# VHH binders against q9zpq3: the designs that were tried, part 1

Scores and structures below are computed, not measured.

Target 1, 317 residues: q9zpq3
Amino acid sequence: MVTLIVATTADPASINPAAALLAMPGWTAGPILPPDIKSFSNKQTRVIQHDRSIVKEDDLDLRWEEATGEVVDEVIFLSRHTAVSNRPALTVHPIGVLHLKDGESPPQGGKPGWAALPSTRIGPWFRLLKKMAEAHGLVPEFEITLEATHHGPITNKPTMFLEIGSTEEYWKRQDAAQVMALLMWEGLGLGGSEEVGKWKSETGKRKVLLGIGGGHYAPRHMDIALKDDIWVGHLLSGYSLPMEDPTQTKTTPGENYIGGNWRQSIKAAFEATKASFPGGEILAHLDHKSFKGWQKKAITEFLAEESINVGKPNDFT
Positions, changes and structure headers below are counted from each chain's first letter, unless a header gives other numbers; antibody chains aren't numbered by Kabat.
F is the ipSAE of ESMFold2-Fast. E and O are both the ipSAE of ESMFold2, at different seeds. Each is the mean of both directions, binder to target and target to binder. V2 is 0.75 times the mean of E and O plus 0.25 times the DockQ between their complexes.
Where letters were taken out, [cut] stands.

## First folded at step 1 (VHH)

Design z9
Fold by ESMFold2, look of step 2:
Structure z9 (fold): chain B 317 residues (1-317), chain A 128 residues (1-128)
Amino acid sequence: as target 1 above (317 residues)
Amino acid sequence: DVQLVESGGGLVQPGGSLRLSCVASGFTFSSYEMGWVRQAPGKGLEWVSDIYTGGSTGYADSVKGRFAISRDNAKNTLYLQMNRLKPEDTAVYYCARVSEDIVSPTYPNYYYYGMDVAGQGTQVTVSS
């Protein structure tokens, strides 16, 4: 049962945190995955390094299992964050490509209408990363934030991305790389302390955030994710919820008149979140400001129809 | 400001070839993934190809084996070699920069998260 950490040598925001982690005690060389992917082992953790696109190397969890016989429990990707704003950031996010229809080709990997199983560590590690970044003097220079669900690669086990952004100057920052390495070291318990963010279904009912709406950096949902003992599943931005304005197109009499694949997006994200959090209480939190009245009504009615519970901020305690 | 200037389009017969160019300015070209998208008459944007800073390339199934993307970082230029052109390749071709954040989003940009279209495009017409 293995935690697989994936880095690419093509990207300093990926390989530098991996190298910083590998400089800590306890690593030994592991097998080479076909075709020529190096690996390293420390306790339950495996680091692999390839030289391709981080978002397009699919099924690395299954490929590890085939090559080694070890079962992969989760996958953590180390990557860069890019932004037109060019603002520095350290980010954590789940992956998926929810806005595209079957048959469309996603430019950043994954597959249309798909949401990966979210890592259970997203919420707890986001909070830990914020604390560590503050303690190491990276705040306020770096913004510490979640990102909404987006891109690939295709994975089969619980997954998250850890990223350094947003320009070449910051992708190369060694102090940011060291904080990401420390996050992984402490979060996985490699130094001997208790690991952070493991889900245990036998404990009492815990609240799991399913974010509905908002922008890419999920500011309304982030307020909830900062609360103690809140777990984070998928975060669906407005771009993951394509809704066709009924006043701009004709609608078919007697049918649901709100077009777009927003229903499928919500359902896929909910089912993936449910699968990652057995026994958890999943609460959909709507960023009401991000929706017009007709959108909010349609989403609220769909959530009720699907028996997906809605949570106000104070329901997350 | 980011500027992308496409050129090299034109009218060709089926089976012909064209090479598109895109000259970039206003950002560090070598640090960004780049790509091509196209828009056929009356249709939305369609991803065609991209190329990563590490050299890896990707292609839509409809063009794989016929199109080749490349870049010259010294000239801040992205290329698309298009061979064995078909009437279905008729479109305006746009150079795109990969970005997760969109400063002035339009509806097509949201559909192709991470692919910014900033240029005027270059028309490719494949007709007998």
Scores: ipSAE 0.011, ipTM 0.409, lowest interface PAE 8.6, mean pLDDT 85
Fold by ESMFold2 at other seeds, look of step 4:
Structure z9 (fold): chain B 317 residues (1-317), chain A 128 residues (1-128)
Amino acid sequence: as target 1 above (317 residues)
Amino acid sequence: DVQLVESGGGLVQPGGSLRLSCVASGFTFSSYEMGWVRQAPGKGLEWVSDIYTGGSTGYADSVKGRFAISRDNAKNTLYLQMNRLKPEDTAVYYCARVSEDIVSPTYPNYYYYGMDVAGQGTQVTVSS
């Protein structure tokens, strides 16, 4: 089984960390994946480089398996982070497109109503990245943060994105690229040390964070993810939880239906998280400040209906 | 300030062609994925096409094979070549800058998932 790292030559925040990783010992040239994607091998790690949009090259895990016969265990994408705020950041996040309805075409890849299997490494590598960025003098210039679940591409194996943001000046930063390469080097155990972030269903802490609500950078959930040994699944921002205000529906008494895609979003994210963490204790953590009372009540009732446990910060021990 | 100025729309018969232009300013154009969205009468925004900084392109199924997006980084200009136009293509077309930051709207009909629409748009009308 292999770990597939995906980079695109079209993006310096993608290709530069890949190049920094490939400059370390132990890499050999691998097969060419159709149509003309170069690959490199080191132990159980495969790096591939294509030249297209990283969010629109679907099914690279299955395409690797078809071309080589090797089973892919997980996929890690190296990418730019872009933001209206333009603030510098190093980020880690799961992917999915939860706010769109069937039949809509997602502009940033994926498919509507879908959540990828989250990588089990999201939590542990976020903590490791924060430590490495601090040790290499990137903090406070770069914010080290999670991002809420968003965009594609379509994948079939546990997936995460590692990103450098948020403008061309920062995408090109070689010191940031080196820290991302060191994260992958240590995190995958390529230098001989023990790898970081393998799911350990039989030992250790088995609490898995499912984030409900908050903004794109998940500040309330990030506090939980910083705790030792906490695993991170999907993180649903308020945008992934469209809820229609019932005072705007003028419905009849006793018909207090809360419209919007929020139920489907929560269910898809929960099921994908559950699939990535067999035997894990998934705890939904609500960002209370992002919800009005009627929203919190509806969400809490739905979580109970679906047998999804709610966790307060102290439950993540 | 981000400024996006669309032009090139007009009235055209079914089967005809138009080329839309979008002149950008207030940001480093070559560093951003850019795209086109459209709004048909009485409908919300619909993604049409985008182009990555490395040249990769994407298209909505409804326009694939008929529309071609391109960019000229030296002129800070995005283009949309629209061929074999259909009445269903009638809409206001907006140029958009791609962003990963998403601010959740208070209204369920508003959508700007990763697309920063800042221009006035250009009207395309396809009719006999």
Scores: ipSAE 0.012, ipTM 0.376, lowest interface PAE 8.5, mean pLDDT 85

## First folded at step 2 (VHH)

Design a3
Fold by ESMFold2 at other seeds, look of step 2:
Structure a3 (fold): chain B 317 residues (1-317), chain A 129 residues (1-129)
Amino acid sequence: as target 1 above (317 residues)
Amino acid sequence: EVQLVESGGGLVQPGGSLRLSCAASGFTFSSYEMSWVRQAPGKGLEWVATIYTGGGSTDYVDSVKGRFTISRDNAKKSLYLQMNSLRAEDTAVYYCARVSEDIVSPTYPNYYYYGMDVRGQGTLVTVSS
């Protein structure tokens, strides 16, 4: 199983964790990918460093395969997080651009209506990151959180982002970079310990969270993700679920049609989650406070129509 | 507090040019990617262009490629949009935006364009014969 870790030199929140990881034992120089992307290898892990936009360099998994003949099995991006709150954060999230319609150009990469295969490590590494951040004195200064599914780049293998936020002062924090490097070191088993977060449906819990609704940091879904052994797929915030108020629209035919891209968003996220967790029990967890009654009814009926099970918090035990 | 103040809009004939400016304050301007977005009458927001922190990397929506040029001056904390060969469909209120992964703008909640921190009142560009 080959893991491709991607960093950009354009961003200290990206290159500093990569540098901290590369300072640990076992790395050797690898090939240079076109046009000038440096690489490094350690066991089954490959690190590449480019100097462009982390969210717009598409298909790096396939480009690795084309250049080396080696198949990539998962991709981990190291990036910065920004927030209007300016609060420091360490984050983990899946990627996709679900809210845009075909023909629209996503400013942060990806493609409209698309959800990447989520990394199976999102849940387990989120919990491990929280423990490591606490042990290294970063809590409560840094908030340790998931983010809802957003942005690109386009990938073809299970993917997640690891981020340091939320301002230049915190992007540069070397203690945060070291904790992210330790997360990758321990999580990938590079020091000889058992790796964390590989999907094996024959052991442990097989419950997979599909988050529906809520804000960007997904606080209601976070409560579920903190439970032991819960896997995390896609997390659809309200901005990924455009729903048109039926009292404000008329159609012929389809007068009772609830418009907006929300059905396609849920379906894309569900199918990508299912593909990453073969044999898993995917449970849609709704943030009920984020929906009006007509929205909740529509979503619940659609989930039933698609045979997507709804999970209450107790169903994740 | 974070401030973004747009200026330079006006009435212009088709084929004409305008240069928009955005004065930024209250944050480390050079650390943020910056964008222009626009809102045509009766329509939602449309992303127009983004410029990365050092100013060397830019990206544009297809409908403005070759006609619009985004630029920045980090020392002056200013963002610019040079608009040439203007068309009637370019008529809109233009906003500058700080690129942010937090989806909520206090001025214009970005329901359809995640990551754009729109705060200002915008500057109106009208392209009319």
Scores: ipSAE 0.085, ipTM 0.537, lowest interface PAE 5.7, mean pLDDT 87
Fold by ESMFold2, look of step 2:
Structure a3 (fold): chain B 317 residues (1-317), chain A 129 residues (1-129)
Amino acid sequence: as target 1 above (317 residues)
Amino acid sequence: EVQLVESGGGLVQPGGSLRLSCAASGFTFSSYEMSWVRQAPGKGLEWVATIYTGGGSTDYVDSVKGRFTISRDNAKKSLYLQMNSLRAEDTAVYYCARVSEDIVSPTYPNYYYYGMDVRGQGTLVTVSS
């Protein structure tokens, strides 16, 4: 099984970390992925470089398998992060487009109502990235953060995005690119060290965070993800949980129905998280202050109906 | 101050054409993916088209594919939407939007919608006879 690292040649936040990684020992030319996409090999790792929009490059894992016969274990995308605030950031996140209904076309790739299998490395690599960024003098200039689940492309294997943000000045920062390359080098064990963040199948209580609510940067869930030995699955921001306000809909007062796509969003994210962490203890952590009372009641009742355990901060030990 | 100013809307008969423009200022235009979104009377926002920075790719909602073309001129900091074979269902206020990953829009009256930074007043397109 191989790990695919995907870089976009036109994006400095993508190609520069890839180039920094490829400058380290052990890389050889790999097969050409049709049409004409170059690749590089080092042990179980494959780097591919292409010039098309990364969020629209569906099924790269399956296309690699078809072209090479090698089974893909996971996909890691290197990308820029854009932000209204324009604040510098190094980010890690899962992908999916949970808020859209069947038949809607997602503007940033993926498919409606879908959550990719989250990479098991999200939590451990977020913590390692924070440590490395601090050690290399990037903090506090760069914020080291998770992002909530969003956008595509469509993938079939565990997936995460590693991003440098949030403006062209920071996308081009070579010191940030070097830290991202070091993260991948150490995280994948390419220098001979033990790799970081691979899920091991065993009987035991291994806590996996499923984030419910909050903003794009998941601040309440980040507090949990910083704890030792906590794994991170999907992180559903408010935009992934469309809930219809019962006082402003055609639903009559007193009904026990809350409309919107929020149930499907939670279920898809839970099932994808469960699939990535077999035997894991998935705990839904609610950003309580991001919900009105009627929303929190509906969500907690739905979680109970689906037998999805709720975790408070102290339950993540 | 980020500004997006839409223009080019008007009244047109079914089957007709219009070209919308969006003048951008206050940010590095060439560094951002840009979209058109629209709001039909009494409805929420609908994404129409995106033009990406990587490789010059475009994408469209299915209902406009083959009829609408999104384009940009980075030197003029301008975004365009060429609309051909217009239908009554295309009647809406059209907005241009800057794509940003940290936008949260769970409510409809905000300046944002699902990663779409809508800031302009829009331009009205009416398709009727």
Scores: ipSAE 0.187, ipTM 0.592, lowest interface PAE 4.9, mean pLDDT 86

## First folded at step 3 (VHH)

Design b27
Fold by ESMFold2, look of step 4:
Structure b27 (fold): chain B 317 residues (1-317), chain A 123 residues (1-123)
Amino acid sequence: as target 1 above (317 residues)
Amino acid sequence: EVQLVESGGGLVQPGGSLRLSCAASGFTFSSYEMSWVRQAPGKGLEWVATIYTGGGSTDYVDSVKGRFTISRDNAKKSLYLQMNSLRAEDTAVYYCARISEDFWSGYYGMDVRGQGTLVTVSS
């Protein structure tokens, strides 16, 4: 049972955290994966390093299994983050390309209408990262935040991205890389401590956040994710929820249908979240500022139709 | 066709105020985060402010905090930047920009920007 950590060698925000982790005790060289991917092993953890685009190198979990016979349980990608703000950030997020329909080509990897299984560690590691960044003097210079679900690559096992942003100066920051390595070291229990963020079937009473609406950094959902013992699934920003204004679209007479790919986005995100959290109580949290009345009504009715429970902030323990 | 059209630029004295507008068409405006970015003469592109889809969450580069206010009117498909206490350093071409998920791992998350509007702050 394997945790696969993926880095790309040309990206300092990726390779530097990987190198910092590999400098810690217990690593040995692992097999070379086709075509020429180096790997390293420590207990249940495997680090691979490749020289290709991290968001477009698909199915690395399956390729590991084909090459080694070891079943991958989860995938963690180390990557750079860019933002219009240029603000330094350390981020955690699930992946998927939910707004696109079949036949559309996603420029940043993944596949249309798809949500990866979210890593169960997203919420717990976000909170742990925040504590570590504070303890190591990176706050307030670096913002510690979640990101909404976006981009690829295609994966088949629970997945998350860990990122350093948002410019070349900050991608290269070794202190940030060390904190990301410490996050992985402690979070995976490699030093002998209890690992963080593993979902067990016996924990099915815990609340799992499905974020609906808001911006890329999920500020309203962030408030929920900071609460103790809240698990995080997919986070759908407005760009993942295209809704066509019914007054501006042509519809079949007598049809009260709100067009756009928003239903498929919510359904894919919910099903992926459900699959990652067996027995969990999934609560859809709406960023109400993100929606007009007609949008909120349509979303609420669809959630009820799909038997997806809505959670207000007080419903999260 | 996705279009963003900026307006409201002009010449203003230091300490003055100016209000920029951006008219959006060809997409569901309320579903996108929107930003203002600027390019000073001979300089690279600098992010100024972002407003999230509902309009209640905003963010600013430190140099404009307390002086600039970004806002949006989703019904009118319009983005605004109120610029107060202007300084010579604010002289730039200002662009409005649409943010998409496909660019959050790329350059600045912008997939569309307008033609820009010139703001000159001069005595």
Scores: ipSAE 0.012, ipTM 0.430, lowest interface PAE 8.1, mean pLDDT 86
Fold by ESMFold2 at other seeds, look of step 6:
Structure b27 (fold): chain B 317 residues (1-317), chain A 123 residues (1-123)
Amino acid sequence: as target 1 above (317 residues)
Amino acid sequence: EVQLVESGGGLVQPGGSLRLSCAASGFTFSSYEMSWVRQAPGKGLEWVATIYTGGGSTDYVDSVKGRFTISRDNAKKSLYLQMNSLRAEDTAVYYCARISEDFWSGYYGMDVRGQGTLVTVSS
């Protein structure tokens, strides 16, 4: 079973970390896949270099399996992070397009109402990345953060994105690229150390964070993700939880209904998280400050209806 | 300072054509996916089309497929929307948007900051 690392040749925040990783010992050339995708092998790891938009390249895991016969265990995408604030960041996030309904076209890849299987490495690698960035002098210049679940491409195996942001000046930063390469090198155990972030359902702490609410950078959920041995699944920002204000909604008299696709968003994210963490204890952590009272009431009632346990910060021990 | 300036709107009869332009400045244009969004009178924003970086792949809302074409010229830092076979329901203010992952505008990551350009399809 192999780990597939995907780099985009036109993206400096993608190709530079990949090049830094490939400069380390043990790489050999692999096959060239249609259309003209170069690959490299080191132990269980495969790096591919892709020249098209990464969010539109669906099913790279299945295409690798078809071309090579090797079973893909997980997919890691290397990408730029873009931000309105343009602040420097190193980020980790799961993917999915939760806010759209069936029949709508996702502008940034994926498919509507879908959450990919989150990589089990998201939490552990976020903590490792923060440690490495601090040790290499990138903090406080770069923010080290999770991002809420967003965009595609469509994948079939556990997936995460590793990103450098947030402008061309920072996408090109070679010191940031080296830290991302070191993260992958140590995280995958390529230098001989124990790898980081494999799910072990039978021993140890098995609590898995499902983030509900908050902004794109998940500030309240990051406090949980920084705790030792906490696993991270999907992180649903407010934009993944469209809720229609009942005072603005034309309703049939006597009905109590909160419109929007927030219910399906939570359900899709929960089921994908559960699938990635068999035997895990999924705890929904609410960013209470991001919700009005009527929203919080609706969400907590829905979580109870679905038998999804809510976790307060101290429950993540 | 990031600027997006839309132009090319106007009054056109059903079945007619218009070409919208968006002049971009203050950022590395070629590094961003770009979109058109529109807002009909009294309605919210609706995503219309996206053009991606690299190989130039595109995506469209179903109601405009086959009629509208999004394109870009990275050297001129310009985004375009060719609108053919216009219909009354295409009447809206059209905005170009930079895709930005931490911005929220009702469509994930679409940084709408220009004044827009009005397209009116009538008579």
Scores: ipSAE 0.245, ipTM 0.652, lowest interface PAE 4.6, mean pLDDT 88

## First folded at step 6 (VHH)

Design c5
Fold by ESMFold2, look of step 6:
Structure c5 (fold): chain B 317 residues (1-317), chain A 123 residues (1-123)
Amino acid sequence: as target 1 above (317 residues)
Amino acid sequence: EVQLVESGGGLVQPGGSLRLSCAASGFTFSSYEMSWVRQAPGKGLEWVAVIYSGGSETDYVDSVKGRFTISRDNAKKSLYLQMNSLRAEDTAVYYCARISEDFWSGYYGMDVRGQGTLVTVSS
């Protein structure tokens, strides 16, 4: 079973970390995937480089398996991060397109109402990245942060994005690229040390964070993710929880129905998280300050209906 | 300062054509995916088309596939939307947008900044 690392040649925040990783020992040329995608192999790790937009290139895990016969265990995408603020950042996030309804076309890949299987490495690698960035003098210039679940492409195996942001000046930063390469090198155990963030049958019962609410950079959930031995699943920002304001809708019979895709979003994210963490104790952590009273009530009741446990910060120990 | 200025809208009959333009400044245009979004009277924003930074990859909402073509000229820092076979339901204010992952302006990831350009399709 292999780990597939995906880079795009036109994106410096993608190709530079990939090149830095490939400069380390142990890489050999791998097969050429159709149409002309180069690959490289080192132990369980496969790096592919292509020249197209990552978010629209679906099913690379299945295409690898079809072309090579090797089963893909997980997918890691290397990409740039874009932000209105233009602030420098190194980020880790799961993917999905939870805010869209069936029939809508997602402009940034994926499919409506879908959450990918989250990589089990998100939490452990976020913590490792923070340590490495600090050790290499990138903090405080770069913020080291999670991002809420967003965009595609469609994948079928546990997936995460590793990103450098948020402008061309920072996308090109070679010291950031080297830190990302070191993260992958150590995190995948390629230098001989124990890999980081693999979920094994022996790890069951450990706590897995399901983030509910907050902004794109998940500040309340990051406080939890920084704790030792906490695993991270999906992180649903407010934009992934579309809730129709009951004072704005006319269809409100006797039931306390709150419209919008928020129920489906939570359920999809929970089921994907559960699938990536067999036997794990999934705890929904609510960013309470991001919700009005009617939203908190609706979400809390739904979580109870679905038997999804809520975790307070102290429950993540 | 990031600026996006739309132009080229107008009144057309059903079946007619228009070409919209967007002049961009204040950022490295060639490094960003760009999009057109629209807002019909009394409705929310609707994503229409996206073009990736290399200029050869595009995607469209289903209702405009085959009728609309997004393109860009990175040297002129310009984004275009060629609209053919226009229908009454295409009536809207059209905005160009820079894609930014942490931005929300009524449609996730679509950094809309201009006044837009009005397209009216009417008999």
Scores: ipSAE 0.298, ipTM 0.683, lowest interface PAE 4.1, mean pLDDT 88
Fold by ESMFold2 at other seeds, look of step 8:
Structure c5 (fold): chain B 317 residues (1-317), chain A 123 residues (1-123)
Amino acid sequence: as target 1 above (317 residues)
Amino acid sequence: EVQLVESGGGLVQPGGSLRLSCAASGFTFSSYEMSWVRQAPGKGLEWVAVIYSGGSETDYVDSVKGRFTISRDNAKKSLYLQMNSLRAEDTAVYYCARISEDFWSGYYGMDVRGQGTLVTVSS
């Protein structure tokens, strides 16, 4: 199994965790990818360092395969997190651009209506990151949180982002970079311990969270993700579920549906989540506080139409 | 306090040109991807263009591609939009935005703070 870790020299929240990881034992120089992208190898792990925006370099998994003949099995991006709140955070999230329709151009990479295959490590590494951040004195200064599914770049293999936020002061924090490096070191088993977050469909709990609704930091879904052995797929915030209010927009006479791209968003996220967790039980968890009554009714009916199982918090066992 | 101040709007005939400016303060301008968004009369916000933090990567909504050019000057903490071959459909209030992942103001991730600058394209 090959894990591709992507960093950019353009971002201290990206290159500093990569540098901290590369300072640990066992790394050797790898091939140069076109155009002139440096790489490093340690066991199953490959680190590449480019110099562009992290969300603009598409298909790095396929480009690795083309350049080396080696198949990538998962991709981990190291990036900054930005926030208007400016609060310090260490975050984990899947990627996709669910709210846009075909033909629209996403300003932060990816492609319209697309959800990447989510990394199976999102849930387990979120829990591990929280423990590590606490043990290394970063809490409560840094909030340890998931983020809802958003942005690119385009990938073809299971993907997640690991981020340090939310301002330049915090992007540069070396203690945060070291904790992210330790997360990757332990999570990938590079020091010899058992790796964390590898999907084994018939071992342990098989419940996979599909988050529906809520804000960017997914607080209701995060409560579920903190439960032991729960897996996490896509997390759709309200902005990934555009729903047209039928009282404020013209509806086509005779049509019996709520407009907006929310149906496609849910379906794309469900299919990508299912693909990453073969044999898993996908449970859609609805953040009820984030929806008006007509929205909850429409979403619940659509989930039933699509045979997408709904899970209450106690169903995640 | 983060501030974004737009200027350069006005009345212009179809086919004409305008250059919009945005003066930024209160944050490390060079660290953020920046965008222009617009709001036509009676409509919601529409993303127009984005420029990535390095200054060389850009993207545009299809309706303006080839006509509009976004640029930035990190030393002057300024964002620009050169608007050529203007059409009546470009009539809108134009806002400068910084990209922020936890913000929602009618378009994903666009931190709109200023009063905007009105562009009116009319014969």
Scores: ipSAE 0.203, ipTM 0.641, lowest interface PAE 4.9, mean pLDDT 88

